# Ledger of designs, part 262: miniprotein binders against q56419

Target 1, 326 residues: q56419
Amino acid sequence: MEGRTLEEVQEEVFKRHGVLVPKKELEDLAKALEEAGLLLTEKVEARLKEEEEKLKRERPMRLAGLSYPEGEREARAFLEAFRASYPGEGEEARVLLMPHLEPSRVPEVYGAALAALEKTPPPERIYLVGVAHRPLKEKAAALPVPFQTPFGPALPDLPALQALDALLPFELFNTPLAFREEHSLELPLFFLKGRFPEARVLPLLVARRSPELGEALKVVLRDFPGLLVLAVDLSHVGPRFGDTPLTRTLAEEARRRDLGFLERLAEGEPEAALAFLGANPTRIDGVEVVASLLPLLRERKGKVLAHRLDLEAPTLSAVGAGTLVL
Key: E = the ipSAE of ESMFold2; O = the ipSAE of OpenDDE; V2 = 0.75 times the mean of E and O plus 0.25 times the DockQ between their complexes.

## First folded at step 17 (miniprotein)

Design nb18 (at its last look DockQ between E and O 0.97; V2 from the best seeds 0.84)
Fold by OpenDDE base, look of step 17:
Structure nb18 (fold): chain B 326 residues (1-326), chain A 113 residues (1-113)
Amino acid sequence: as target 1 above (326 residues)
Amino acid sequence: SREELEKEIRELEEKAEELQRRAEELAKDPNTQEEAIRTLVESQRLAAEALLKIAELTGDPDEAIEAYYKLAKLLARISELARRLGDEELFRRAWEEAIKAYDRARELLEKTK
């Protein structure tokens, strides 16, 4: 509905459906859509420009008070509770695969990540690679600004980001608005910042597989060593994702694919992990990230610490989450 | 002379810009896509040559570092364009040269710390 007046929309609905939607209902819908940022009105465009200008300075928390506590004291208690939800011990990570799903859905998986971080020496920097759930101008992007957390700002490693940009065939610093609401960075960053308060961060998003990113990062990591974090979910199955309601058979298939993917990654065979998924019929979220980071995952052996297929009962759908150390 | 070098750099930049414009025009026609990419490669090559001259001949370390990083990026771009053309040799060579340019920038940065 780009650029259409409410009257034009009303007329179109009337023409198409023979129903005159009351202008007030359309106004309420338009307002709701505007508030949701789904209508590109002049007002929304102005707001987006303002938000883009703000993102030149910092990325504010969006999920504080929703997915995690806003206050530092409460946030630390939150971390402790999540760590307690995983009864095992972690291992030192050079590469950490962890979820970006709503933490309350898979607490023990985040707990496993925290357990791994306990065994990991504090890195100078964290390469945090998330999934772009919004379109990017390029295959990947970075936002070179502080990310707000309850533990203070996660500061960018500007020299390392500059070095990475220099080795990419595209502008790394693209699509800042994609970072505004991207939970795939915000949620894992909460846990990472809570554990490593002094680490610099490279917040990266992948929209499409970029082999160039993995090759560039391989060079950059030589000069700028750090922890690589893949913030990815696994299978997405059920009606929300175009399947039938979750059945035992569908759940078993999702688990099989999730575990088969993670196990092959744990063996240092990321190409085999991707090949195992084929057309990815259970919609493993992390495929494009893994495909982008192949040079960094090859020949690294590790361990699967946790896995869960979490049921969303209202939609009879499920999402897989896992924690892997390499 | 410095003046001669500056003139040469300007001439390279002007030629690169001309080729860039030409590539953009060629890209409008689906039948000339390969030619557009090849023209763009040549544009980037000339721009890279200009940056290399700047990096090697400037007396300012910061300017040299910036030029080498820009050079690395152009070479990475050439590499990707070569890949799209199926030119595996140019793809490999351009990437190797991109790393070299990057390394030069890093070496200068370490010396200036």
Scores: ipSAE 0.776, ipTM 0.898, lowest interface PAE 0.5, mean pLDDT 90
Fold by ESMFold2, look of step 17:
Structure nb18 (fold): chain B 326 residues (1-326), chain A 113 residues (1-113)
Amino acid sequence: as target 1 above (326 residues)
Amino acid sequence: SREELEKEIRELEEKAEELQRRAEELAKDPNTQEEAIRTLVESQRLAAEALLKIAELTGDPDEAIEAYYKLAKLLARISELARRLGDEELFRRAWEEAIKAYDRARELLEKTK
């Protein structure tokens, strides 16, 4: 009701409908709507508190039956089908960059990640670093609970998470609700847990670049060695993302940006990879994660195993995904 | 004596809390932002001193481990505040001390497990 009085509303109703609604009735209606809004707010707040308390104990599957099968046997067959989608061989990874895009859209990219995992000795733990799609209270966050998968729970590495929290200038365990629907952890975790069923996990999200996180992780990885996974997507182009419809020129630019970024990372030059993107005109969403983890990426050479810029025909848009081993 | 040490620790914690509240008030005024940060650094230094006393004087290894982890975190906070002030020396030294406190916690955990 900014800019209008009840008398103005009353007058407008009379002009449009020929009925004079007494000011008292308009006041009663406004009061009733306000009260109804307060009741809805109380119900939403109560539900959010319930969800937050549940997330302090475990993180349930949200995408079973949608992005991957719920049953363990079917889930293993699903993994094998994805591995078969990539005919090449992997390489051992100390750092793995893999997507979080819907797996059916980029099967050979996830297959390349599985090929890399085949060459990788089973780690004690996996540092799984995704991209926060909901706001975090801090630059980064973790959720120190089991994440459910069709292969059983992925258990948190509580000692490593406590150690990491101790070296950060902010509370690491700060936004449980941000993990509720976070596919950038759930989708890669399905593949990782399927191949490394005994590994513990540090489930981490980055919202904004945090050099402090990378410096702290460098210390923690010294004492708690494991596999570092950057679960990130690449270019986002087209009308869904604020561009003109996807043209050949825009798609070629997105592919060039994706590959140039990955190739510079593969040369152990993460600062050069970020500089190559400049203002990030194709909206590669992995930049905040890379910018946070510079100390862990410098001088580490590797190989780009796969890339796809996948078309979203209904939206005339595309999203890039890649697999990089360092 | 243990009683005098516990009193000293409480006094440090009380002073740190007073300075933190003062820093929060100073942070409300754009003209006193640097003073707010410097006051917060002093607050954190006092809190870190209290934690160091707990960590080195307690006979309980679990309490020492917790205190060293908390000390590491406070020193990481001081390091970040120093970065905001442009104080490169304090930034580096506080981070080095944070790692030392962290390493002490790790050593104690290995001893007691």
Scores: ipSAE 0.813, ipTM 0.918, lowest interface PAE 0.6, mean pLDDT 91
ESMFold2 (binder alone), look of step 17: mean pLDDT 84; pTM 0.794

Design nb7 (at its last look DockQ between E and O 0.45; V2 from the best seeds 0.73)
Fold by OpenDDE base, look of step 17:
Structure nb7 (fold): chain B 326 residues (1-326), chain A 113 residues (1-113)
Amino acid sequence: as target 1 above (326 residues)
Amino acid sequence: SREELEKEIRELEEKAEELQRRAEELAKDPNTQEEAIRTLVESLALAAEALLKIAELTKDVDEAIEAYYKLAKLLARISELARRLGDEELFRRAWEEAIKAYDRARELLEKTK
């Protein structure tokens, strides 16, 4: 929607209807609707526009030259090397769970994701759902701007994002600053854009479980079909996360939790997967994402392709990563 | 008449705003939170009625599409508020109507292509 100002709306209403709706009434309605979380108000559009201007209408690469190569040629070689690190074959994905951990830590897990993507027909769009490591104003958020990658910009699917926003009880386009430093989208997007250069993207972050997100997405996916990607890590254990240094017992518990979670998801039982974790004592990162997407995960059978618990030696801590296809 | 409809829409909007302000005041007291939510639902319902009238009576397809998307969002918000109140019937009904409003917007969008 071309962001029309309240003045333009007023003028258009006046021109078309011969009624001068007082700007104040439009403002008050817009405000009531804004306060109700309802309008992509001109104010939200103006804020979006201001934020798009602040973002220079794009999210730049932050991890280029650090986590992945900046140059396209080198980036393609990087993808090939990661694919080669997984010796297996993939399966066609309708839903892909993959990590957002530093790629060099779990190359075979990303390799498994690439293997799955090789068997997946090119989607028109990718619903990329990451984890918010910073507070969001709402339970979930989207950033409707191009994300830069070595393979060119990942362009947003604005019509699908608008449709999703229309079915949410909160403003979807919130907390744009959270996206600037969030790596949970940038890292998986590198692999996804490299494999599907023409796919549009819906970059989504979840901070808190939102059952409403899953229900809304279920409706939107009917009209805007695409690949659903859950960019989530698994267990976080050790001193960085408030535990004792990694022991064999702690590592076994982390693996048990990770695999038990993934296996139940692979059986199409996401509620059972969440219930299995209970209080989530090993701090599986993807819990809020899975809890938000239950309607999309139910009754879908799939396969766990890879899992790793990776040791961060300097902190004697470990992070779990997995690749699941549904 | 078009003028009567525009007047009715304005009256609905004004009343919705009044109820919104009342809900905000009620929300300041922890003891009136339920009443605040109920008042907000009433406000949103009036705003939804106004949007529905706009969507159905406008001759501008783009305006209708926008109104239906806004209506869907209002109804989604009502649904969530109903859930917080434990009103399962209103929760379900509001969500079903939200989908209908969304579907109407999508239908109009597809016809304009």
Scores: ipSAE 0.814, ipTM 0.919, lowest interface PAE 0.4, mean pLDDT 90
Fold by ESMFold2, look of step 17:
Structure nb7 (fold): chain B 326 residues (1-326), chain A 113 residues (1-113)
Amino acid sequence: as target 1 above (326 residues)
Amino acid sequence: SREELEKEIRELEEKAEELQRRAEELAKDPNTQEEAIRTLVESLALAAEALLKIAELTKDVDEAIEAYYKLAKLLARISELARRLGDEELFRRAWEEAIKAYDRARELLEKTK
């Protein structure tokens, strides 16, 4: 009963239908609905506890058959098709920025990432940093379990994760359920695991700016060198994101913001990249990831390999994606 | 003596626990938030001192490694709390000590391979 008194409900029913429902019947109905809701709540809570316990052992694929093929043979063909979508050459990456947007929407952007990986010596481990789409108990989190892929399990680098946790002022392993449906890790991981099947992974999520994460990672990377991947999207514009319908002017502004952000990162100036966005009027995704990782991005120069602002006609909206190597 | 050092460790741990309980009570009152943080820093400093003594006393390398990792984490917590208090000197010193504790754990891990 949406915050109304029983008398108000009774009066409205009478006005609309000409029937006066006794107060007791309304009270009985409210009580029954409350009891039914309590039963549903208990079942949901039990289900979530079961899922949390499962996530302490492994993270299953959620997007196989939806965003990428489930079978290994088909998955390898999928990777080759994406590489072919980018006709250029890559460059070696110590840091790679790549999207987590649905791959079919920006095939050449993922292809550019594959081209960069082609030029990159196979790392012992990959620091995969995504954007938390569900709340975390802390500013950042990790899940120290195998992530399933069509290419086999991506194994966690447990020694590196334990070392990272030891340098953080909060518990790193804090919100297993946030990883259950997190596509910002699963989609990039498909491409990374397909290219580097032997690399271990540090699957990390950022919810809120965490300067201490970047400082801790700087120390950990000294002892556990590897590939740093920022799995972030760029501008989000249009009605799905709170704007008026997409215009040519809004689309060009979004493209300008995306490229200006990436170019400043490519110059080794991450603080300038953040300042360029100001209030972030085109809602570039991953700002909190870049802000967390400043010590790892400063003075590291590189190149923007690809960018697309992908337009979605049904919603009159668009999302930007890019590939940057540092 | 070993017996005297073990007594000192227990006294440090007991005091740290008492200060932690006091900090938790202070944190419930919005008017005593800064005092809660300062009390928690003192608690963590005592706990860190106890952990350092444990790490140096133990003959079990695995226990020493765990103690140094725990020490690094406590010092990282002190560093973050010092930043919130605006205490730049403590912030920087605690972070330096966190890295030293971390390095000690890493050295022991590499030697036990």
Scores: ipSAE 0.832, ipTM 0.934, lowest interface PAE 0.6, mean pLDDT 91
ESMFold2 (binder alone), look of step 17: mean pLDDT 86; pTM 0.839

Design nb8 (at its last look DockQ between E and O 0.89; V2 from the best seeds 0.85)
Fold by OpenDDE base, look of step 17:
Structure nb8 (fold): chain B 326 residues (1-326), chain A 113 residues (1-113)
Amino acid sequence: as target 1 above (326 residues)
Amino acid sequence: SREELEKEIRELEEKAEELQRRAEELAKDPNTQEEAIRTLVESQALAAEALLKIAELTKDVDEAIEAYYKLAKLLARISELARRLGDEELFRRAWEEAIKAYDRARELLEKTK
C-alpha cells in the first residue's frame, strides 16, 4: 500500500480479480493492517528490549551450528581442518588482519590466520576490532560482556575497556543491539578463542573512521598490552553491491585493490594504503577500521599470508578476504 | 576549608550545567553552531575543574580514580570539540591533559594492588 490510494487498490483488485471491493471494506482492512502493524511493532520493540537486557549479561552465539560447530569437540576438529587448508607457516603477529566472511568461503585465509596464531605467544588480551554492519550511535562501540563460543565464554577485559572509554570523546558502551547479530566479531572470535582460550577480549565495532580510537588505543596498549586483530573483509563487487556481474576485468581490479591495500599495510604505510584506494570503488570493507587505527599500524612491517577473491555464484558477486600479520 | 571547597565544586557543577543547557539551545540554530560548541567547551572545562578538585582533595582512592577517568574523558571531549572549531592548539593541549589525567588514574590503581 505504500503510496497507493484506496481507489488505486480498488481498481487493481477489480482489474485482477473482476471484483469491486467496497471502499469501506478496504478502509476496514487498511485499518486492521495498520492496527496489526502497530501491534507487531510493539511486540518487536518489546522483544528488542528483552534482547537488549540479555546483552547486559552475555552475547550468545548466533552462528553456532551454521558457520561453525556448536560442540567443542567438533569445533576443535573444525579449527584443525581450517589450519590444514593453509599449507604455509605463519609468522608472529602483533597485529593480525583477518576476514570475517563466512569461513567455508575462504578456508585457507582463516587457515593462514591460524598459522600466524601458532607462532604468536598467548596474549593476555585480544583487541578485536570488527566492522559494524548496523548503525552505531557513535563512531565506534564496545560490548563489555562475555561472548559465547564453543570453547567457553570469551571474557571481556573490563579494566582495559574502562581505560579505553576514559580516553574517548564519546561513550564507548553504546548500541548493544548492534552486537547481537554482528558476525564480524563472532566469526573471528571462534578462531581466536579456540587458539587462546585464556585471553580476555575487547570486542570493538567501528562504523565510521575514528582517529580518536587509534590514539586512545595507543595509550591503552601501553598499560594493557595485547594482540590487535582487525576483523575486516576486502573488496565487495558484483550485483549484490551495485556492479555488473563479475567479469575477469572486475575480478582483476578487485584483486589489484585488495593486494595493493594489504601490501602497503605490510610495508607499514597505512596512509598510503588508504590513499591507494581513493574513493574505494571496489568497496573494501576494512577502510574505516584501518583509518581508525593508523597510529597502531604506522611503521609496522609485516607480511601478507593469504588472499582470496571468493565468488558467490548465485549472485555472480565476489568478496575479497586476506590475512596480514604485522 | 573542606566545606568551602565542596561549595566551590557545587558552584562549578551548577555553572557547567547551565552552560550545557545554553549550548544545547544554541545548537538548535544552524547559525549558532560555533557558539554552541564554544559554550560546550566552557561547560566541560568547568566540569573538568570540578573533577580535578574532587580527585585531588578526596581521601577516597576509588573516588579519585573515578574522578581522574571522568576528567580524562571530559578532556578528550574538549579535544574533539576544539578540533571541530579548528583550534589545533586547544586540541593538542586538551589531549595531552587527558592522557595526564588517565595516567594519574592508572598510577593510583597500581598503588592499590
Scores: ipSAE 0.847, ipTM 0.936, lowest interface PAE 0.4, mean pLDDT 92
Fold by ESMFold2, look of step 17:
Structure nb8 (fold): chain B 326 residues (1-326), chain A 113 residues (1-113)
Amino acid sequence: as target 1 above (326 residues)
Amino acid sequence: SREELEKEIRELEEKAEELQRRAEELAKDPNTQEEAIRTLVESQALAAEALLKIAELTKDVDEAIEAYYKLAKLLARISELARRLGDEELFRRAWEEAIKAYDRARELLEKTK
């Protein structure tokens, strides 16, 4: 195949430049380019392996100075400003649904989460369940290392993570790189660590529906009680997500789907919430997490504290975010 | 004797490894998928038997805890395989046994604290 392709190149060079380049020289060039590509691939692989080894020790902040302040003093003031953006009162949460959207886009939604945390006794540990944005080797994953925050490291609950792994039919700790840039954990964690500085964390990601995870967590929570946090966003609509530009009709549908989903969860009816979404036409990203955690959500009633469908004016798109306590 | 018990455990583990390799070969052929899963269940059941013997015979509490956690994981795997086969009875039984093994590990951990 290479010889046939090179013959075409040789012919074209002759036609355009009047020079007949011997086939061997073209073959040598192709080999050199292939070898250069192999060396680049090896460099990328070595860098990824290095990053993976670092993640086996700790997970550093990636969004400090971008989404939240880097310094502890400024970070504390940031939390207070967000709480002030929500004038209402929270309610005690055994389960908290909160967003992972850029905080400045939905300040009152994060403020509502802080209000709920004010009413929540400090837990010994937090089960933080986010949405995997990079591939996982399994349906779900965890990273059993400290996550750095401006408030100090959020320490892993290693005994609870070991217990969880023991009840899963798959390896829980085999995708460290998926956590490297995962904002669905880092952004909520900033708020959770700021409010509960002594709580340990189980940092979990879901890529695909895992009923096994929910059944295992039900057993683990019996022995390791704590706060369950679903760190999920709601509707994603508009051109960034494959739709036409945002219209009033599309925005109304997204809001209807978001609120209907949250309200059914608030009634303790997670199966009904999922059924309400059907094919999920507005791309609520919480569905895989909810579908995995059904045993923990059934018959648990609560309240929707806040919701916003936030417009991205430059892209004529929108993303929904909400705060639900159960 | 301890040597005889260790030999029995090794024999269970060796057979489990043989069956796992056989299951992996069967899994390559779409026409033998169900047989692959059933073979893997048999493999995991032998491995679970070996772990149970280790957990009940060891005098080292830490080794017993580790063995019971590993046993729970194998039983959870059997439960998942049973679900894929549509075998609801095995699915339920294996999950119940996984929880029992897990509970045993928890009991041992609580006794040492």
Scores: ipSAE 0.831, ipTM 0.929, lowest interface PAE 0.6, mean pLDDT 91
ESMFold2 (binder alone), look of step 17: mean pLDDT 86; pTM 0.838
ESMFold2, look of step 18: ipSAE 0.830; ipTM 0.929
ESMFold2 (binder alone), look of step 18: mean pLDDT 86; pTM 0.837
OpenDDE base, look of step 18: ipSAE 0.846; ipTM 0.935

Design nb9 (at its last look DockQ between E and O 0.36; V2 from the best seeds 0.00; counts 0 for: pTM O .763 < .8, other shape alone 2.677 > 2.5)
Fold by ESMFold2, look of step 17:
Structure nb9 (fold): chain B 326 residues (1-326), chain A 113 residues (1-113)
Amino acid sequence: as target 1 above (326 residues)
Amino acid sequence: SREELEKEIRELEEKAEELQRRAEELAKDPNTQEEAIRTLVESALLAAEALLKIAELTKDVDEAIEAYYKLAKLLARISELARRLGDEELFRRAWEEAIKAYDRARELLEKTK
């Protein structure tokens, strides 16, 4: 009942029903609604505590049967179909930028990531850095548990995660519930686990830029070498995202912003990539992740393998996705 | 002697806890926010000294590794607090010392391979 007085509610009821309801009756109704909301809140809180305890042991698949097949045989065929969607060759990646957008919307972009993985020696571990879509208690978080996939569990690299936590000014293991439905980890992980079944994973989320995370990861990667994956999307334009209606001009601006950002990253110039975006007028999704990981991106040159700005017809909006190897 | 060193560690921990409580009280008043942060840095420095003494004097390798990891984390916190104060020298030095503490933990872990 934010922003309304009891008298304002009473006047509104009178207009709708043609009678004034006594103030006491409105107060009784408001109190009853508050009590019902409190009881519902208690049930929701109990359920969330149960889910949080479950997440301290494992993170189950949420998108099997929706975004990718649940069965292993079908999942392998799915991977091969996505690889076939990209006609080019990959390059070895020490750092891979790949999307977390629904795979069927950008098949060749995921195919380019698979092409890069074909050229990449199997790593001992993967640093998978996604974008938090739910609030975190800190700037960044990890969940040190197995993540289920159709290819079996992706096991956490516990020694590397504990080493990372030791170099951060905040508790790394801070928000288990934020991982429950986090597709920015689950969707890329499907592809990564399918190609590197023996690799352990550091599942990381960034909510707000954390230069401390990048500096700590630079030290940890020295002792725990592995593949660094930035699981990020690019421009978000159109009415769904609070923008003007999608036009050819807005779409071309989004493409220019996406490609200019990726190309500057490919030149080893992540600060220039961020500066190029300025206020980020097309809402590139990866900004906070890139800003966190500057020490790992500087002077590392590479190549943009794929890009698509994909139309969301029902919302007259678009989302960009790309594949970059460094 | 070992008893004197253990006493020193307890005294450092007690002083750090007292300063932590003082910093929390100072943080409640908008007019004493910088003093709260400086007091918190002093508290963290004492706690870090205690951890370093534990890490260097223990014969239990698991205890030493744990202490060095905790020391690295405290030094990372000191570095962040120094950044908030605009103290560039402490910011840089605390981070360098955090890496050194981390490296000592890694060296001990490598010995047990």
Scores: ipSAE 0.802, ipTM 0.917, lowest interface PAE 0.7, mean pLDDT 90
Fold by OpenDDE base, look of step 17:
Structure nb9 (fold): chain B 326 residues (1-326), chain A 113 residues (1-113)
Amino acid sequence: as target 1 above (326 residues)
Amino acid sequence: SREELEKEIRELEEKAEELQRRAEELAKDPNTQEEAIRTLVESALLAAEALLKIAELTKDVDEAIEAYYKLAKLLARISELARRLGDEELFRRAWEEAIKAYDRARELLEKTK
């Protein structure tokens, strides 16, 4: 039986009842409403297209041979060494908060993440939510392409990405250039792909808090279950970030903020975690990510597995990193 | 019944058109622009509900799936507009309809596997 198209059904309804609200008119209405509220300027789009075409096929490794080994054998040895750096045992994760800092700076924190992953059944997919260190056109973005790793390509979950886009009030597939040099995804992905080679990935970036992202993901996760990974760093203090050189007092404050944030998350109180930070004077990196994912973090209890405030000696600055399992 | 559904579609479209006309009138006065936008959001919500019902009458599964996802997206956009206007009721209604459209797409996708 030849199925009727949506347009044919609309035309039939129009013919029978004399009323038609065409899809186009509704789209135009929505666009008109958007244009009335969103004067974002057109000009930046053209230069973005050429670089977008290159990224449309795959995202190559940018930090291979620098932050991690390029070769698979060496990469496996690297993973083992990082796991060995954490003497503890992990717990099963449904949500994993882990750093995206240079791995050599905080090996035991990544080791704790690996320990958690050892206790985690292989997921079908990983929702990898990083921090946008470059501006995005929208509050959040995804890149629906393979990400290269020493363990082979991390393949996108296109059906889940499409489902997520369908529930967002903005275009999810925006600002592909922001992904090109974004380390907040690449570094965690090395560890995740190494542990779960068959898992598909949803590479997501958050630039600004999007409560809509959390609500959409909550729905999508029902139909597309997977591991949620928050790839976030914690406090950023010292001259590189506008402070005086690291002092004992400043380090203690950074640690207090980091641990207080992580502990409240571990208690299943993400709103309390955000409130605890206030104006975020130590510049915890993951605030916008957590604020976007509140519906997924509420009432989930877990454990802080590791924390470190790592000194960058040349700049007398420090960055906090942590591993949390929920 | 199909006839009942067609009747519901017509009623929704008629209400949507009425609200659209009202929004256009309100938009003529700079002092009622916010109300015009709110009214337009309400109109768009009713129109989207009508389109959702029309999609239920579609027999082409692939086209229906695409339509439902597009409708979910549109409803999500409407929900955000309502939220920005501070209309929590409209936000909730639009979001619930967005989920409904999404669920319909998912149901069809699972049946085709």
Scores: ipSAE 0.446, ipTM 0.767, lowest interface PAE 0.7, mean pLDDT 86
ESMFold2 (binder alone), look of step 17: mean pLDDT 85; pTM 0.818

